# VH-VL binders against Uncharacterized protein y4mC, part 8

Target 1, 209 residues: Uncharacterized protein y4mC, of Sinorhizobium fredii (p55562)
Amino acid sequence: EDLSSQQQWPGTPLSRVEALAVLQTLNANLLSNASATLTLDRWCEAHRLAPPGSKIVAKHVQGHDKPANVHIRKLLHVGPNEPIVYRHVRLACGDRILSEADNWYVPARLTAEMNEVLNTTDISFGRAVRSLNFTRTNLTARLLWSPLPEGWDMSAELPVSSSGPLIPPPFLLEHHAVLKLQDGTPFSAVVESYTNNVLDFPAPLLYPQ

## First folded at step 1 (VH-VL)

Design n09 (framework fv_inotuzumab)
Fold by ESMFold2-Fast, scan of step 1:
Structure n09 (fold): chain C 209 residues (1-209), chain A 123 residues (1-123), chain B 112 residues (1-112)
Amino acid sequence: as target 1 above (209 residues)
Amino acid sequence: EVQLVQSGAEVKKPGASVKVSCKASGYTFTGYYIHWVRQAPGQGLEWIGGINPNSGGTTYRRKFQGRVTMTADTSTSTVYMELSSLRSEDTAVYYCARGWYYDSSGPFYFDYWGQGTLVTVSS
Amino acid sequence: DVQVTQSPSSLSASVGDRVTITCRSSQSLLHSSGYNYLSWYLHKPGKAPQLLIYKVSNRFSGVPDRFSGSGSGTDFTLTISSLQPEDFATYYCMQGTHWPLTFGQGTKVEIK
């Protein structure tokens, strides 16, 4: 029984509202927490995306290199010559990748031990720097896909009930944020994208027919 | 779905080398280790070694060092295990297995396994 | 090398029986991550081994809830609460904490 291959949401108006509500619940939870890893731990458990007790694991992709541009350097309050380390990670629950993230951080603003751990292990960034007691400033939160048209709650024409199943693209949400030390100094800029696996569970049935 | 597909059975003479392949699909190839485990007739499972496809780094059990080589081709999502200077006691079914890991040093457990490749060493 | 010892080496059981297999390691399997990396595998002749339990007590995807794992440090247990016909097989524990990775000797569960 491979549940994931069978978890297509119907294209009915009710199912579309359910999908949007679920997606926005995830969006709100991610925006209200400093750690995406903890939010995804709870999400994975609540929606049974992996065996009970599964924890999010960071998969560090060391070969993926993306230099910091001038915008990232300005966000981090660094000059053109300050070293910035790029890190690409995938956050997985079981064998499902729930998130892919780009992270640019200023190693001079971390401890030597934190840099060592980040350079030698696949630990999640948030876990590695937990002791900094950092804060998260959300810059953008964008839905890359919506099951309902823009203005659906303001008289936009709704989709036809029998439109076939929902076919979400590979990524559904994209967040841009800056992580800051307790004194307000930025030390990391992140772009976090969330995969369609976050909806890979049966559509809730709120109104039986 | 996650799938590991191994090359077919091999019959070799003592002193020869064998190269077994393990083609991965259904997941991000560089996100997991691939380990090799064998089972000789009437014996238990024996870990041989593992490779990190992301770095190309390898770790082998000491008894196989100098005789085993593991390589990964990220363009084809395939891992290879080559065992040289074959002896009759190398006759076994060889399995590749996907290794979940906490960090680059381990620790590990094996979630998905290839179907196995029988390697027979006889004269 | 960290030694892993399984007990018993074999047992005879009937469908519906409760089966308990133990695994002991010569060193603690507690890792700095806070987990013990002890996993259990089912192996049948002519088939690949299958993961049953990882990190002591977590069932792998699709594994029936009659399989459960417990333990910590150096002593670990796999329990099958009500043996089914498809459960007659050889079971292996594996420690993943220390290099080299080591398997137990195996426990063969045979029909009575």
Scores: ipSAE 0.000, ipTM 0.426, lowest interface PAE 19.9, mean pLDDT 84

Design n10 (framework fv_inotuzumab)
Fold by ESMFold2-Fast, scan of step 1:
Structure n10 (fold): chain C 209 residues (1-209), chain A 124 residues (1-124), chain B 112 residues (1-112)
Amino acid sequence: as target 1 above (209 residues)
Amino acid sequence: EVQLVQSGAEVKKPGASVKVSCKASGYTFTSYAIHWVRQAPGQGLEWIGGIIPIFGTATYRRKFQGRVTMTADTSTSTVYMELSSLRSEDTAVYYCARDYYGSGWPYYYGMDVWGQGTLVTVSS
Amino acid sequence: DVQVTQSPSSLSASVGDRVTITCRSSQSLVHSSGNTYLSWYLHKPGKAPQLLIYKVSNRFSGVPDRFSGSGSGTDFTLTISSLQPEDFATYYCQQSYSTPLTFGQGTKVEIK
């Protein structure tokens, strides 16, 4: 039932190319900017996914904590007893969840005010720590779904579409990254998955009608 | 298209070490974790550990810590698993496998692409 | 460590039978994201294991419709609606909720 309320892209070859181009544009924007939250603010506004002026809100997901493993601690340059805080958040624009994110951060590398805001409000992590002027080191970026087959741009064989719309799965894109202070000290490791709501707008028309 | 190809069978004496290779092709090597799983004769599947190639970091099951080492060579898209101080109980088929959907943390889904397996026999 | 246990350890079946295999985890596998990290594999002698189901109920690409997964929290089921000759194999459930990753002990589906 929920799938019928989402904007559906046609399954035509042109629409598939448009969807891939849009996904890769989002992918490139996310990889090129330090804050996923701020990139999603711009994406939400540009594609009118929520009323004008809507900002990304982090909805903290309660439940099972995921403690930092050895890999995360090595990424963060911390010893086995250094406190690390785990957050799982859903980044929402209006009523649409655009991202599910796992975040492990070293509270000792943030200001007391930043820690207080993160502990007491639903502010997004990127917004809370913006004044650190941090940099992002992207480790992995993967499309979890593609509207076109692998090698489509190198093969003369393009599938002709069956009747019916594209039906993207719940998650389309996943990134792993480390956020670093100005001096290069890491302070956060993130795993960010992006939902099919990032495509929840009408397929672009090449010509006005 | 996507595949993992392992090195050939090994026969070792107790106390020796073995190094098994797993060469990846058809995908972006650094975007996926590689796990090592073994099956001893008449036993089930046992996870040994996993490596995240982009970080060069590995996590091992406690039972194998101190005698297993996993490494990745990004220039050749190859993962290695070295097991030292071999015992007769280490006789098994060893598999490498790619983590589905994820690059290694958290491991979101199961292992979608598997190597063909490498038989390691430890006998006096 | 999170343990998973399967039942039965073996079963005998005929082509066309409906087969059900269960898997129980020592703790909930539900992540705070709402995803549940349990997978199912098919393993035949002389071949590598093959992923059948991930996140409890999602059929992996190319896996026939006769395979389905269900369950929640700590209790999970793999169902084969109409067993085919190529389905006589050992089946394993696996949790990836936390390290170490653990497999069930396996369920061998044998010819009656």
Scores: ipSAE 0.006, ipTM 0.488, lowest interface PAE 12.2, mean pLDDT 83

Design n11 (framework fv_inotuzumab)
Fold by ESMFold2-Fast, scan of step 1:
Structure n11 (fold): chain C 209 residues (1-209), chain A 126 residues (1-126), chain B 112 residues (1-112)
Amino acid sequence: as target 1 above (209 residues)
Amino acid sequence: EVQLVQSGAEVKKPGASVKVSCKASGYTFTSYYIHWVRQAPGQGLEWIGGINPSGGSTTYRRKFQGRVTMTADTSTSTVYMELSSLRSEDTAVYYCAREPRYSSGWYGDYYGMDVWGQGTLVTVSS
Amino acid sequence: DVQVTQSPSSLSASVGDRVTITCRSSQSLVHSSGNTYLSWYLHKPGKAPQLLIYEVSNRFSGVPDRFSGSGSGTDFTLTISSLQPEDFATYYCQQSYSTPYTFGQGTKVEIK
């Protein structure tokens, strides 16, 4: 069928290299910036995932509580009884969900105004806490999918050129990070997953059509 | 040949609805947004809204929200704009225009409406 | 809404003249990605508008080099270095930085 609601990339060797390069560019940009929201604003704009001027909108998913476990509390340098707030958010560009994030934060390490805004609005976490001038420590950055096989740049056998279109899974990247105040005190632990919508644009053409 | 071909002129009474079509050919339909722009007699160009044919997401100018609906049929490469509760001030020539979804790129992409339909005159009179 | 305003609303010119049209936006059109979303269009009676310039200064394919765009931030200009008979038309600047997309009110270039 010629019907498709999602832009599919060809499975050719060139297209696979392009997809990996694009995905790693996003990965690098996300890892080098303290705010995923700002990075996704730029990504959405650069790749025209929504009309120009569309900004990332946070959609707070209510009723999905995940209490902080011992590991999260250790990452945040808090005891077993310190209050921790859980927030699950989808970051959307137009009608495209680009990210789903789990966030555990220590409300005592934010201002009262920040806590009020986070409790009462759909604001993104990074925007709400921007004035903290925080830093990001990346713990894990993982490709959940690759258009090329592991070791493709070494001795691994490459995919055939006649492969059908790429079929990426729902999530392509997963980042685990801790956000820290200027003095190094951690205040938020995040798990950020990025959807296949980040590739929902035509494969770049390297030759005149 | 890259073309956008619109449906013919319409005459409507106040309160009626009009549905204008815009048929695309000669390019990959889902790689471009389609915008609707109108020009009332003696007035300038006014953007109404746009649709992403890949997924059907729409953005409308606030003054038309609740009165305008844009849809895309990928099987026929056709975008439709329906405007309801017509008023005399809706008398205008309505244009569809494509805009690339992807950035300017290495070899000739751009952010601009490069191909336009021929226009559809909609007259609203009692 | 981001407003764009043109000046002048109309001008009279002769073939061979240099014509300059100004466009001012109510706020910067530079996105954090580095792109500046300002385009220029030519519109003739009985015909659809035509793209002339995109992203401030880039000529669209097939557009003669007598057309040039310049500017930054909130102030932009379209220049026609030597007006030709086919250039008598109405010109529009347009921002696509933010929805709603907005056009200037137009500048009609008339035969003197």
Scores: ipSAE 0.005, ipTM 0.479, lowest interface PAE 13.6, mean pLDDT 84

Design n12 (framework fv_inotuzumab)
Fold by ESMFold2-Fast, scan of step 1:
Structure n12 (fold): chain C 209 residues (1-209), chain A 124 residues (1-124), chain B 112 residues (1-112)
Amino acid sequence: as target 1 above (209 residues)
Amino acid sequence: EVQLVQSGAEVKKPGASVKVSCKASGYTFTSYWIHWVRQAPGQGLEWIGGINPSGGSTTYRRKFQGRVTMTADTSTSTVYMELSSLRSEDTAVYYCARGDYGSRWYPLGYFDYWGQGTLVTVSS
Amino acid sequence: DVQVTQSPSSLSASVGDRVTITCRSSQSLLHSSGYNYLSWYLHKPGKAPQLLIYKVSNRFSGVPDRFSGSGSGTDFTLTISSLQPEDFATYYCQQSYSTPLTFGQGTKVEIK
């Protein structure tokens, strides 16, 4: 029971502010970096979500064949007959699933070696294509949950306290983005959802100070 | 190969307790929730609750009102479900099943692999 | 609690028939992530239930192409395009949007 309490985020106003600050720090880091995978590597290490030295592993999800729709093809600047590979993966650090991601990419815009690695290993997409020195264009970034009520920062009143710990929903953030080669050519469209495991570390306020 | 192997059938008297085990293999035990689902004769499937083996957090269906306890032993990759104060209505086949997510907050996701089931009979 | 209700409770069919089973939830299963948390299972007497479809339309590994799922929000459908002998079973939908996790009452597919 002590171990479970050490991993809880209290429902106090201060803890709620800290949880939102942590969540928005992750959001900002994801938005300011080209690779979500590499951002999650750093997040996992910083918050000790897995044993030291653990790196993000992409776990392929079977049973997914989600063809690129007209919108995705338009984002990728490809015609209706250009081959697009769909990849659904869970990004895990150690035993914790931090993200579920949909990725549509144009294999003709990757090197043969990159395509082989993506087809034959559990390497993450961002790691596999790192040498492209790509840029990220963020299209949408949504908080799916907030520990504080809407408009909390525009009101003089303090947020409502709860008697129990925070219980975040399964997914906290969702990002839509396009990855582009150095010349601006798009090569991947991604939809990335982030699980509540990104908050699964001891809250700063678990121990009185 | 992912496998969940349950303990054998039990016959109990009303008022007794039963403890059913579910031994997992073929995957990282702490990455997935284990849930318990039962089916009484002539009835449908009923979710009882789940446990996150990473840390031991649990969630139960309210109707059992403190009669169910779930525990996990990470050294043996085994989950236990104990049901106390047994009634004839508790006669059912009890299944363990692996949940998709290992979140400590929610026993979320679909049940991709199931144990073979354990028949618990409550009779005088 | 989120309740799910199946229709019909039972049906009789022949090998080769198209079978449709519906599931209705008491509230939307659409999460803000864009996924509907609804799954379908096949259950035969003396065997454990088996996952067929998860997140409405995704076939689980090894599940034949004749099984398909569709729907969103509160209304969902499982379709078997051409019923095979091994498909005579009871089918259950399940919501995993919120606790307690709940199953439909089941639809028994019987031989004509």
Scores: ipSAE 0.000, ipTM 0.475, lowest interface PAE 12.9, mean pLDDT 84

Design t04 (framework fv_teclistamab)
Fold by ESMFold2-Fast, scan of step 1:
Structure t04 (fold): chain C 209 residues (1-209), chain A 126 residues (1-126), chain B 108 residues (1-108)
Amino acid sequence: as target 1 above (209 residues)
Amino acid sequence: QLQLQESGPGLVKPSETLSLTCTVSGGSISSSDYYWGWIRQPPGKGLEWIGSIYYSGSTYYNPSLKSRVTISVDTSKNQFSLKLSSVTAADTAVYYCARLGYRSGWYDYYYGMDVWGQGTLVTVSS
Amino acid sequence: SYVLTQPPSVSVAPGQTARITCGGNNIGSKSVHWYQQPPGQAPVVVVYDDSDRPSGIPERFSGSNSGNTATLTISRVEAGDEAVYYCQVWDSSSDHVVFGGGTKLTVL
């Protein structure tokens, strides 16, 4: 019933370092793994964001359609007549939306079974295509928010040692990537944004009580 | 909390240059994820985009105003400014500054204008 | 130059659903943002990227965008929803921010 139950991180220097470390850990895990969905499964379980055993569920955003432009078709190595399917999904762990993702994929590069599952169920894309053993080529990765100033480790002055709680914006990370089959053929172009719910757990205690 | 505040003369004579400054507080203008823009609204009319600037100095201008408009950024003061030359009564409007989020590259689109200044009325009269 | 077309006004009864359209050539291939401007106030974004809502905007506000028409839908309309609503796109082919002409929503 409490819709404001999101965990609040203090604005202290220690908490800011912890928040940045946590964000960069998520960033590194997402960049080093082919499937964002499977990375978020592990993240959700590790940080107890939902009841034990919860898996990421893709929630299709209805009424949302963005046809592939010429740049996306170039990234996918397809001509103007090749069918491309667009999906906008929210990836949720329990009641928490952890990611909003835009996905343009080439159905001819998936199996018939994969296409049927994607068309008829609420399975996540990464889970549906897992057996392709695909690889991920990251094109861009950016922090949309940082609890510490740029250059903090290189002599930038820290904010006041004690302040109010951190107030993260709705989205913290954004990645652009291309997913490729084992032979290097691209089959999906994705834009993945990660919400402040990825930090919705108590700040770690790094000192003895 | 990020805030934008317009400042500058509320009255400008015909043929003179309209000059406004937007001060950014609670955040840095030197962000790679945002453009900073000017929008105006003549009394009783709709919104008209004037132009936008990136912290590097790169600009986009409305073609109908391009010959008269210059937008500049001063990262050391956390400000960006509008100059509109050779003004006439048709330039009388409320002028807003705003922050424009975007995804650039192959997925080009704006998140929208998520933070707006309160607006400042500029009247062009003799 | 890209053009967005909105009806100048829409009237609905309290509790009913208002639909405000934004027409543009192949607008479904672009990201549409919607702004609410109450009388005498600065605009506020109510829907961005076709169908997403900023934090703090009620679920009564929703959007869709396909083909040549984007639509802002306001369910269970309240008197406080009276405002002028503007649609907006970034036209990447011309590097131009384009606004619609605005729709005045009147709650009767």
Scores: ipSAE 0.005, ipTM 0.450, lowest interface PAE 10.5, mean pLDDT 84

Design t05 (framework fv_teclistamab)
Fold by ESMFold2-Fast, scan of step 1:
Structure t05 (fold): chain C 209 residues (1-209), chain A 124 residues (1-124), chain B 108 residues (1-108)
Amino acid sequence: as target 1 above (209 residues)
Amino acid sequence: QLQLQESGPGLVKPSETLSLTCTVSGGSISSRSYYWGWIRQPPGKGLEWIGSIYYTGSTYYNPSLKSRVTISVDTSKNQFSLKLSSVTAADTAVYYCATGWRDYGDYEGYFDYWGQGTLVTVSS
Amino acid sequence: SYVLTQPPSVSVAPGQTARITCGGNNIGSKSVHWYQQPPGQAPVVVVYYDSDRPSGIPERFSGSNSGNTATLTISRVEAGDEAVYYCQVWDSSSDHVVFGGGTKLTVL
């Protein structure tokens, strides 16, 4: 599908600043919450990305297995033989996929009930493990795409204005994080990528006061 | 299963630009999991990494080749391409395209899917 | 530029254990990946991230990495293991993928 039909933000300097401000607002909101699901519920509602009352649904992606590598095992404080479960999900609001997430977790650090729910349903990970009252350690948070060039605030040349709309790629933002039990024990390593659908609403109209 | 296929001229004249395309099938090049790379192997010699690209346009290039190399991606055609300028006989090699695993920390990891390779000879 | 050093060749009898080394300054602080290249074919990854094995690769293939030397170990070697083996790292200081020179494993 043509990406310009999904995103209609102008390519003007003002629109580029607006898009960056919106993306950084999402970034800040995601980083300040332990679970992405709640933040996306509120983002979807606030920007009318789906009919009123829509909530985030986790769609499990089958046949896309990524075993835990040595770096993930180091992040999780587990040895080479500790079982790790991989989970790949798409978080959707209505018909829009807002996020794709990779999750590697240590099932021995969850309850039996949590493991059963994760194995048998398409519940979001954050909802399934909610009662652990976990904390989130953010490792990286980066824009995969920016409407303004890196260093734009430090004398980098700005793109020339065009009459065409912005055409953002499929993914715009990515977080890497480790989820920890209240005693500090890590139990999940996540990579969360956010789609261009997070900007699939009209550019804000700015008027003089 | 992902499949990669190199294509382009097998013969390039000295001082000209070597141009190759890699076509990806069985999956999308707009993948958050992979960088898309070029690796070459001169006859009887070892592997040399040329560079890699993420579908958003972010690139890494071999420092020894950086002044001559450009890698680009065309997500609409599910392809990525290599241009290597000012070629000499030393650029004669089998050229492979490959997927580079995007590490958890966003460092390029290992190459898990490779094309079959295409021989490019630099000769008059 | 970062350099990886491999012996040019290693010979073993079937059923024995082959050990292929990859030398690099402080290589134990990096993640090492290993590739098998059969004659006339594209490389295939056999060990990644020092010691992990991709799906479909036999348990006979294992790796280690510490100090200045990484090692690919192939136990119970079979005739079909004859190939050139390459080690590879990512050098974060120069954003550079570095391959070793390759080791030809001959199975007699």
Scores: ipSAE 0.021, ipTM 0.607, lowest interface PAE 7.1, mean pLDDT 86

Design t08 (framework fv_teclistamab)
Fold by ESMFold2-Fast, scan of step 1:
Structure t08 (fold): chain C 209 residues (1-209), chain A 126 residues (1-126), chain B 108 residues (1-108)
Amino acid sequence: as target 1 above (209 residues)
Amino acid sequence: QLQLQESGPGLVKPSETLSLTCTVSGGSISTSSYYWGWIRQPPGKGLEWIGSIYYSGSTYYNPSLKSRVTISVDTSKNQFSLKLSSVTAADTAVYYCARVYGDYRFWSEYYGMDVWGQGTLVTVSS
Amino acid sequence: SYVLTQPPSVSVAPGQTARITCGGNNIGSKSVHWYQQPPGQAPVVVVYYDSDRPSGIPERFSGSNSGNTATLTISRVEAGDEAVYYCQVWDSSSDHPVFGGGTKLTVL
């Protein structure tokens, strides 16, 4: 189905600072929480991206089968023949897709009930394994786009004028992480990309003092 | 079932503008997961990427064609279009539209094309 | 500008294994996608992200990518596999896809 049109943020210096602050707030919230799904639930509700009471829904993408490569197996502390399950999901808030996530997990390190739920429902991974009380080790957390140039707060040349609105690319943030059981055993490697729909709300209005 | 279909004139005169439209059916062009692109193939030669567009209107063009290319999207019609100006005989090719998928793995961006239109031959001749 | 090099042709007998190479500087750090273009038809992706197969593509198609060479391997080749095969990467420095020149697979 069609997604709602994105709110256009002005290309003014103030709007650029606001957009960067909002993106870094999301980035910080994602990095400080073990579950991206729960963080996105709060983000969706706080910014009214969907009707009240909407929760993040995982939409399984079945056309892609990505076997774990050697580096992912090393991250998961598994041998070449240990079964690894690949799962690709879109995390949607109402009709807005907020995230595309790739997940490689070791089913032997989950409970039988968790594996059954992951195999038979559209539950998000974070919700399915929440009772493991896992921890997250972030490997990378990069902005794929910035409304201001790198070094803007130091000595980089700033944009002087812009007649048009900001046009963010499809993905704004990308995180690579490993999820670990309470004893430190890794059980999931994730690549999480966040869409420009995370900014699909009106730019905050600030008045001069 | 997602399908892409090219349409437009099969013959364009030298110095004029080549104009093609791609109609997307069986799925929405207004999606955060994909770009939409144009690729061409001159007779007997390989594939050359022309450019891609996101439903927001963001465009990415082949540097060798950038001065002559415009790609636009019409989300209400579920279509995207290519305009190539000042054409010559060298622009004679089969033109394909395609869905462009992307992914991110450990500090790298990876983009490819998974659904292609059937292609339309455009001949540049008087 | 980034360049991908493919052999212009490869010949193989039915039932044998065909290997099509794609050479590029440090290509192992990039993701390679492979397209099959049968005569007179549009390209079809047969391997994406180095080694992943789309739904509907036979398991006979596989890929690998390391160092300066990516390889598309087609096991138990059939006459219907005759096509031109293209490799493709995304060049992050120029922010656009780069295609190889294509390899014509002949099954004789």
Scores: ipSAE 0.000, ipTM 0.445, lowest interface PAE 11.7, mean pLDDT 84

